# Ledger of designs, part 27: VHH binders against UDP-D-glucose 4,6-dehydratase (TGDS)

Target 1, 355 residues: UDP-D-glucose 4,6-dehydratase (TGDS), of Bos taurus (Bovine) (a6qlw2)
Amino acid sequence: MSVAGRAESLGPPDSFAKRVLVTGGAGFIASHMIVSLVEDYPNYMIINLDKLDYCASLKNLETISNKQNYKFIQGDICDSHFVKLLFETEKIDIVLHFAAQTHVDLSFVRAFEFTYVNVYGTHVLVSAAHEARVEKFIYVSTDEVYGGSLDKEFDESSPKQPTNPYASSKAAAECFVQSYWEQYKFPVVITRSSNVYGPHQYPEKVIPKFISLLQHNRKCCIHGTGLQTRNFLYATDVVEAFLTVLKKGKPGEIYNIGTNFEMSVLQLAKELIQLIKETNSESEMENWVDYVDDRPTNDMRYPMKSEKIHGLGWRPKVPWKEGIKKTIEWYRENFHNWKNAEKALEPFPVQPPFV
Below, E stands for the ipSAE of ESMFold2; O stands for the ipSAE of OpenDDE; V2 stands for 0.75 times the mean of E and O plus 0.25 times the DockQ between their complexes.

## First folded at step 15 (VHH; framework vhh_sonelokimab_d1)

Design e1 (from y2 with S31R; at its last look DockQ between E and O 0.68; V2 from the best seeds 0.00; counts 0 for: pae E 9.2 > 2)
Fold by OpenDDE, look of step 16:
Structure e1 (fold): chain B 355 residues (1-355), chain A 124 residues (1-124)
Amino acid sequence: as target 1 above (355 residues)
Amino acid sequence: DVQLVESGGGLVQPGGSLRLSCAASGRTFSRYFVGWFRQAPGKEREFIGAISGSGGNTYYADSVKGRFTISRDNSKNTLYLQMNSLRPEDTAVYYCATDYWGKIWYKSKSYDYWGQGTLVTVSS
């Protein structure tokens, strides 16, 4: 009597066309990316990997938490064993790597942590992705890798000259990612974006911090003179840029994601005071500003050319006036999404760089 | 409204020195970032340098670094531009400007108030 081994019915073929790993998905930009992917690509399985550090919030993903094509996995990219197992079990096709320590002020105090997370973690991830034969690996970098300049605009061929530990760690991680292209022709793409603002950002960065301070009847703390300028992109625009790169970006290439909209920290403070406090009085506005010591190194600006991504059909769409209003409104209701958000509002002590 | 009045322009030989002044009125002078610009005939207005409200920070264009010095006396509501080692290419109308908002301080369009300008001619 031939015991016909019951062929265990292989569960329904993985009904998803692609499986996308997004690291740092409980963070700021990555959460927007995940929401966009889950909503707009129902045939894609979106896997969110996040270690849930102090700046992360699952509330950023509340709108899609119950979707069938969304999965959250808590884990650390620095855990090489875990990451390897993840790739083996989840059958990842595409990786979007957002996970990083990003607070520049903190990087002066905890520089080795930044190196560990941003460089070693990225190396672990790209190695695992390569072994798993991922079809596309997008590394999210920053314009700060170019260093500061007053007159020169940086393009994708400009040398990396980072001036702070954060930028240095991001730049170093780029080298590892790029090396996989050079050595193995592993399909990596690197993006370098300007400053991003919008909902879901932990209030340690300049825009959410100033908004939150003012909404709590506290003064904006300006480092130095506040004359340093930054280019600001709204969160939805940068997500569109990533989607563009995902679809049309060439392996082995770097894409700057920038905008012509530039604002000084001082101007930013004044505009936010005007909007939040509803005043046009110069004297009153000054009452909401406090000046503190500058960072050890503070670049004046990061001028960047974005013609390459423009060639792919991407342009920023959201005007500052619209984006900032939406952002202000969001923080009125969502400031407490993080357990320790109030701590972020404290002035960051200027500590000498770890020699 | 802030009013600015430049003075001190004139004819100077190459290698010579000149000191320009900008007198401010109407608002608290110390609250404003102030800058110097110049415009040569047929050229666009060029940033020269700027100084913070307190006078603690100064910025210069590469073309004038080491030759020009900007200072201010807030008690007199006056901005100064000391120009040394003048060259023929420094010939221009020189303007002072103030910026309350602190926008893009190295661009002329970011400044809110302008003086009438003072002519500096560097010629042998």
Scores: ipSAE 0.368, ipTM 0.733, lowest interface PAE 1.2, mean pLDDT 91
Fold by ESMFold2, look of step 15:
Structure e1 (fold): chain B 355 residues (1-355), chain A 124 residues (1-124)
Amino acid sequence: as target 1 above (355 residues)
Amino acid sequence: DVQLVESGGGLVQPGGSLRLSCAASGRTFSRYFVGWFRQAPGKEREFIGAISGSGGNTYYADSVKGRFTISRDNSKNTLYLQMNSLRPEDTAVYYCATDYWGKIWYKSKSYDYWGQGTLVTVSS
């Protein structure tokens, strides 16, 4: 296991105003964040830390891989000795912690792996960041920590009531992160986001999975009822939210990053069938849907209010019609962004295609 | 292409029970998601609960959770709403509604097909 990966660009440590560590940077959301940071902050060194699990791809960073203010380090946040050395050698000023196990359905099958990565890994990281006197530590959490509700909207003061192992692990990790603020006034910020969609998402998640199934002339496989609804944010809107929190977020605070846009899994299937199969025939559309065995009951909604981050000047800007069309186009050309991506199209549970 | 007819409404005392039926006709009903709504005089329609096409999953508004039970019998194309521990606040016209795609299924505006309604009055 290597402490240093292939460095794509190394500047002298003293040539940059700040050094930013992004964990999980070869993954979905974090790769968009890295691209924006490299482009928007040319005077900062952006350090991508990723262990390159099955959901990750360095192709996500190819447009900036040769930039002088970007470098990649392969490593595991659960390796406490490696993490301590990383902070000692890389002189990190800011941490954006995205690395996590995130698939809710997998969390019911592989629950202890989620605990290890999400809780222990986060604790290792925040402890090392505190020891190194990092200037800001941003922990990326989820709206699922609130638990579901059909009619109550959650703000940042609402208690955490997680209902699945993924959400529980994120809630527990938040407790460790927040304890460093409470005990030491270590400058942590927690974000809780709605579901995100867009390019770079490994196609085990519902939006890219349905897109990829339909583009391969296969039916949308509905796990469970398909009646659960989710709020979906386009990736560039979420990156803008993280940039806003980076610039204006206050230490010790929690920021919801949400949207009023909401859609059930079944309605998602209908819209994707209409767009990809170019049909409005109700009978034809119904034939593109298939149901598979139920899984554990999921929360039906995760409604939340985002007034705090609106007060910092952020609101989502990308309309669904625009974002989903760009996403469909991306998967048409990039389905093989991951090795053995066709394993992601299998019904739950999905086995990692590790080579 | 789906027709819904509610029945079983009436007068019941507080604390009592009542069972509503929703008979469906038309296209393959077992693939349709069905919701129950109610409308009290002078108020907007309120979501009560819903059941998946297979009947395997049910969902309830917080105001009725634990008191109301939704079930379906696809061989008879019929839904049932069992209402227990009824309160005066439950007085309303009760509607069943259906939609194949489960749009925003807790909002009445999203449903394509509606029954005519059946009145439930909870009064001593």
Scores: ipSAE 0.013, ipTM 0.484, lowest interface PAE 8.6, mean pLDDT 85
ESMFold2 (binder alone), look of step 15: mean pLDDT 80; pTM 0.821
OpenDDE, look of step 15: ipSAE 0.057; ipTM 0.607
ESMFold2, look of step 16: ipSAE 0.000; ipTM 0.089
ESMFold2 (binder alone), look of step 16: mean pLDDT 80; pTM 0.823
ESMFold2, look of step 18: ipSAE 0.011; ipTM 0.485
ESMFold2 (binder alone), look of step 18: mean pLDDT 80; pTM 0.817
OpenDDE, look of step 18: ipSAE 0.182; ipTM 0.661

Design e2 (from y2 with S54Y G102S; at its last look DockQ between E and O 0.01; V2 from the best seeds 0.00; counts 0 for: pae E 21.2 > 2, grease 25 > 24.2, placed apart)
Fold by OpenDDE, look of step 15:
Structure e2 (fold): chain B 355 residues (1-355), chain A 124 residues (1-124)
Amino acid sequence: as target 1 above (355 residues)
Amino acid sequence: DVQLVESGGGLVQPGGSLRLSCAASGRTFSSYFVGWFRQAPGKEREFIGAISGYGGNTYYADSVKGRFTISRDNSKNTLYLQMNSLRPEDTAVYYCATDYWSKIWYKSKSYDYWGQGTLVTVSS
């Protein structure tokens, strides 16, 4: 229960200790980050920049929408003039950059859009932040930049070998962000997280999609064999990781944010079927699974080491059983928070990559 | 002004457990960071852990991680520190603090309000 503490008048906007820009704040992880920041840091002004794409929802931020230390601005990071003006007018001190195209399947079809938004947009943003002399710039990347591996665990020094257009765009954006550190010693930090699950995620990703399909008495659509595995972090744990990096992260450094919890897509489907359909029968579970063609490229695993961020005192805390139950419950009530959420439940047509 | 009052300190044997409470009085035991610190004789005040408002996120020092648990009940304006597997080196005065303006929540200087402290002695 969000104890709505009586908002003591924090004074005029100029009275805030820091102004934090969070891009993509109407999205999934970023919305949790914003809610956490607004609730826990009343001395910070939190500025949410989002273009409100199909996967974004302001309902994710409903609990803090009226807070004095929260501001929403609709805009596009690819608009260089707008971004420049934003930094000039809002006097930004810290940037948390979450805004990105993130759907891997879509990246095979709309690869250039991913390049434009994730690479060009990030370049525009980091440039503007540098000019504005921001004190810290956190770029949110993905474990997918390492590419797939069966046996080798990747650390922060491992080379980037992306295998899909999404990962490639994120990796390219990292290069631009890192270049500002190398050239100007601009205080950038890069994070690379495993898969995140929880409330507020648009139901196009595997967990929210499977949950929503089952809750609507539809079958889970598994790509290929379903033997590919992913590491899953609960949203609140990831937020804590970002907070840790915000406080303790060193400029110019990369931090993996991973977990040892790993599950195959097939196992995930089975477990969700058990929880949602309340069955332990394997034969019955098979009735809720459908197999479709695999992605053009589908990595089997993304094993990642997280010792570096562990050294900062962060570890995942939320057990899978707890996190997934909370997630299932949330989607039962909140599936319709997005326009056309039902479209997300349709199988994504496998098209040859437009590279 | 927020007043904090710690309680629950005392003598405990090594390996024992103790639960401390911090009662907040005043306008808003808000969703702000609330932390525990300790100070042993002749040592500097040490960060133990903190709990956030939203989601109840907790942070711990490495020295107490896995042994100590912080929780809060906002309806009672109370902070708790469950201490398990106590060691002689855990002997200290324990303080609770609330943070309204902190940028660095793991630093004592960032907290605005402090309790009077409660003594915990771990001895055979």
Scores: ipSAE 0.007, ipTM 0.255, lowest interface PAE 11.7, mean pLDDT 89
Fold by ESMFold2, look of step 15:
Structure e2 (fold): chain B 355 residues (1-355), chain A 124 residues (1-124)
Amino acid sequence: as target 1 above (355 residues)
Amino acid sequence: DVQLVESGGGLVQPGGSLRLSCAASGRTFSSYFVGWFRQAPGKEREFIGAISGYGGNTYYADSVKGRFTISRDNSKNTLYLQMNSLRPEDTAVYYCATDYWSKIWYKSKSYDYWGQGTLVTVSS
């Protein structure tokens, strides 16, 4: 690994007030968090740990890559020997754990990889952090652990009822993280967020995928009826929520990071067609949509009550119209942010006749 | 990165059997989708079959279904292709391939890591 024998280390190891480990830092949400931390906390060393999987890009960090309070380490949280050595050498005070496998449809065909990365990797990490007496450990989870509802909003006391392997792996990882609080009072905090959108998101997810397809003169591919809805939260609002939890979150607590903004996949497609193809004609919009009935869709909603984090002084500030406009503009200029970004535009797996 | 090495190819009579191996190094296979493809002279690469990551689900092209069987041994980081009832049309170079993001597992362009291939010749 590069952590040992690094000749370019800046200053003495203990010259910073705090040392913050961010796992998955070349990914979507975590990269925005790192940029904010590096810029706003020049007295903290921000350590980006990422194995650089297909969804990651070091370009997400270009604006701060040369800052003296930023350090990148390439590594895998599933390598327990590496993780132990990391905590022994880097003197980490705070852990923000974002690294995960996150693609729901992939989790049905690669379920054990999700268990390995999300559950085993998290367990390795929290165990090492506890042994190293880390001051605070924040685990980033998902609203999907609740399992969805037609008429109920979820608060943090609602039981976990995950319905897919991705959500199941996150729920299981939460159990391991929470057990360190219950047994040792190790200062963990769990966050559960709505779906996030914005710059840096690998375009396999519905919002960036539709944007990228339309910008490449291809149709939006709607699975099922498209009436399923999700709550969408803009990336900078989510970063502000994590900063709020970092500063004010109570050990042992779970915080929903949600929004009442909700949109169906079909409404999303129509709005993106209007914005990107500059048309209001319903008949012309039909030229940009294909329906495909090739996999299960989840019609359940994941509405969350977020009063706990509202009590810490956070709520979403970015209106959808502003957030989506910025997102569209970013992908116009940055589609090639990832190696082989074209693979994200390929159709999701079609159920073959022999499965 | 992942390095893949196929072996077990050779000359076989029609109706015969062969077992191909695909050994991986540098990374564990168990988390990745792995596919077998073949390419006859003058033709495009053809999907043969695939095995999913940890679950071990297998998928086969219609041309080989019932004759070919894919298995893996995660302790040896090795994939196998058992080929039975071989026909002259099965003559080709056989490749194994893998990728983390194999969402279209039956298309060769969905795989970034490829072996060098092993030749299978079916003739009298």
Scores: ipSAE 0.000, ipTM 0.123, lowest interface PAE 21.2, mean pLDDT 83
ESMFold2 (binder alone), look of step 15: mean pLDDT 79; pTM 0.819

Design e3 (from y2 with N57K G102D; at its last look DockQ between E and O 0.10; V2 from the best seeds 0.00; counts 0 for: pae E 19.7 > 2, unsure alone 63.3 < 65, placed apart)
Fold by OpenDDE, look of step 15:
Structure e3 (fold): chain B 355 residues (1-355), chain A 124 residues (1-124)
Amino acid sequence: as target 1 above (355 residues)
Amino acid sequence: DVQLVESGGGLVQPGGSLRLSCAASGRTFSSYFVGWFRQAPGKEREFIGAISGSGGKTYYADSVKGRFTISRDNSKNTLYLQMNSLRPEDTAVYYCATDYWDKIWYKSKSYDYWGQGTLVTVSS
């Protein structure tokens, strides 16, 4: 493998071809995006904006922390004055907006926080980006904005019908982002991805939670029957999708980022038990599963069509067997990267629906 | 649309030198990183090197470092590849490529515009 010569240190900040703001960069997907950008775009200045919430970790960025074309800024997208000053000072050309509250279970308890961060924060950010005449603004949304479906696959023209506070907040934020295109022809692009798995994810989501529980000799907690299915994309594939959209995505357009790989939560638990506990016994597998009450609303499926982004040349590449093994291995060594990771392993208390 | 045209390829003896040129169309040549790639028979296309828009920064693959030099003349919209101490393993079709995003990727799929290539054969 002919190792491309390490790009010598790019000169002063004024010498960079582009300046890219990535919000939520100390999180999961965004950290992979930043690492990819910093490594593969040495002529780009990558600015990471993150407030360093409970699920964030700067350890996710340790490999690039000393790079000359990387800058970390701690801040809150909900601080309108700060955000304005940031755009003025950092001369941002491109925005990748990943920063959000994302835990669905938490959204039932802290719904207003989700509205504030995901909707108001996004509005503040897109407004500031517009004023700063940013060249491209990519908003990272979710397949959950479509709502659940058993039989129908959603395309980018399908109506938004969110069924939980998280999805609702993401959907509302989309409306604000899209309004800037409609009103000003501000170059926004919206992405809607399936579930993403891989290294760097805070262990509150199903895959990292199950992995971590099993690695600590605890049982997987399945909500309801566990028959709900999700489509899972590996983190590097999603990063490639974002890069594709960054390069080829049309302003004012929405792009689904999906996969045909689908698995039930129950099947996921079984497979992880097999891999981590090294058992093929069904009876033994049952010993590692507990069932808990279901969420107030739990969609069975989020099937999406991804032909649009396929037309841009993107396809998922990483097989499940490969991706999940890499993920399991990473969590074995990196579970303690977060100060409160153990708290994430506790069952989420079932709270009554928003009255 | 950016058009790229490579020239200067040919037959050369081991240890010899050759200079390739890539002529670019368009007024914005100075704003783009431009790279050289090569593809040998039966092998994948591989990154050779790239140069920044201003010409102030150059990057090279380890396989060609110290032997190959990339330069550009923005006034002529032309990219150059000076190849010295050529080896039989340097035999390939050589391509220039550019990207409007000014990316410096070692992966060929990351570039939007390509020339048709010029053949370099190193043989005794």
Scores: ipSAE 0.007, ipTM 0.346, lowest interface PAE 10.2, mean pLDDT 89
Fold by ESMFold2, look of step 15:
Structure e3 (fold): chain B 355 residues (1-355), chain A 124 residues (1-124)
Amino acid sequence: as target 1 above (355 residues)
Amino acid sequence: DVQLVESGGGLVQPGGSLRLSCAASGRTFSSYFVGWFRQAPGKEREFIGAISGSGGKTYYADSVKGRFTISRDNSKNTLYLQMNSLRPEDTAVYYCATDYWDKIWYKSKSYDYWGQGTLVTVSS
């Protein structure tokens, strides 16, 4: 037989079995996915497409940057001519579409940029992938498309009811992606995940922002009471979910990727102060918290039922205590992973979302 | 999940030809990397060939190279195995199998989904 070889003893193959395009691969979640794919699938060519905005860093990929099954291409998914040429030349079999503008507070002041990147860019990409006869297209969406709830959990049949321009752009992009399944049976899958935390996250978001503030001897800034809660899912658990969906996900389907773990912003701050400042004193902890503006906070939550992906064999496995300690350690060594990291600690335009 | 149904097996004389079909349902077939395997009485399952989802690459075990041809029709979600110049040692139950994440495509343990098999008997 003229076989490709065994995984345990592979050097570079004579040809690649699959070619995988990952958009937004220098970003947070996608970089973890690329590292996993490059290391675990040496017979697949992994192509990182990123335009390298302020929240991206090629340092996220430095451990695999010299691998023969990895390629970086700088480009913009909104450039339809470039995207068409990319699919004509690279013979892409699988698309993992992570590229997006993601900062909720920024989406209120730059809403048309979010529409352009998230909606138009996704449409350009899925159209080109369909024309090139790509074998699978995964669109990475968000639990925020559900719109939040005080009293119910969302399953994949729940209607989309987005409440901010970021979530609206993701919901609209889902509609374009799903239309290619409905019209052409183009094999798309949509994932909707909880908030993710871990290494590589640009520190404008609440978890890395609080970690970075405390590590620089600055106080955590809490809007309102801080009693609003969010679900947090560790980055490596999310990567395993994407791999599970790629292997076992059904075309045309939507998969929630969620966790039952919830934490309020105030409880998050207190735990981070305890871990980073090494104190159990409640009065000492109050020295590290500032309250700003007692305006009402949004107490909507985004709890998801994830029974569909549980049925595929995936569950989150990294406990919070383990994941947060790894995250704290990473930021201690890597705060300057982005050249503008200090800007992330400023109030605006990079201030954190509602969480 | 994916359901695979083989058909076209039967009795044939040495030197003859036979065409097997593997019909898939559930998933869009163009996403499948699909392999053919066979198991002769008293022997372990043997890889005989595979085809990529696009149909752009085919692979064959040395024992069948030049005699067997794999093709696919994505509009019908069907894979074909054309077997020519059949020999008595080709007598086996033939299976189609698939898995999108197959890192070691010639090994049966790398495949998650299997058909029920179709018997081919080559006898004079």
Scores: ipSAE 0.000, ipTM 0.149, lowest interface PAE 19.7, mean pLDDT 83
ESMFold2 (binder alone), look of step 15: mean pLDDT 78; pTM 0.800

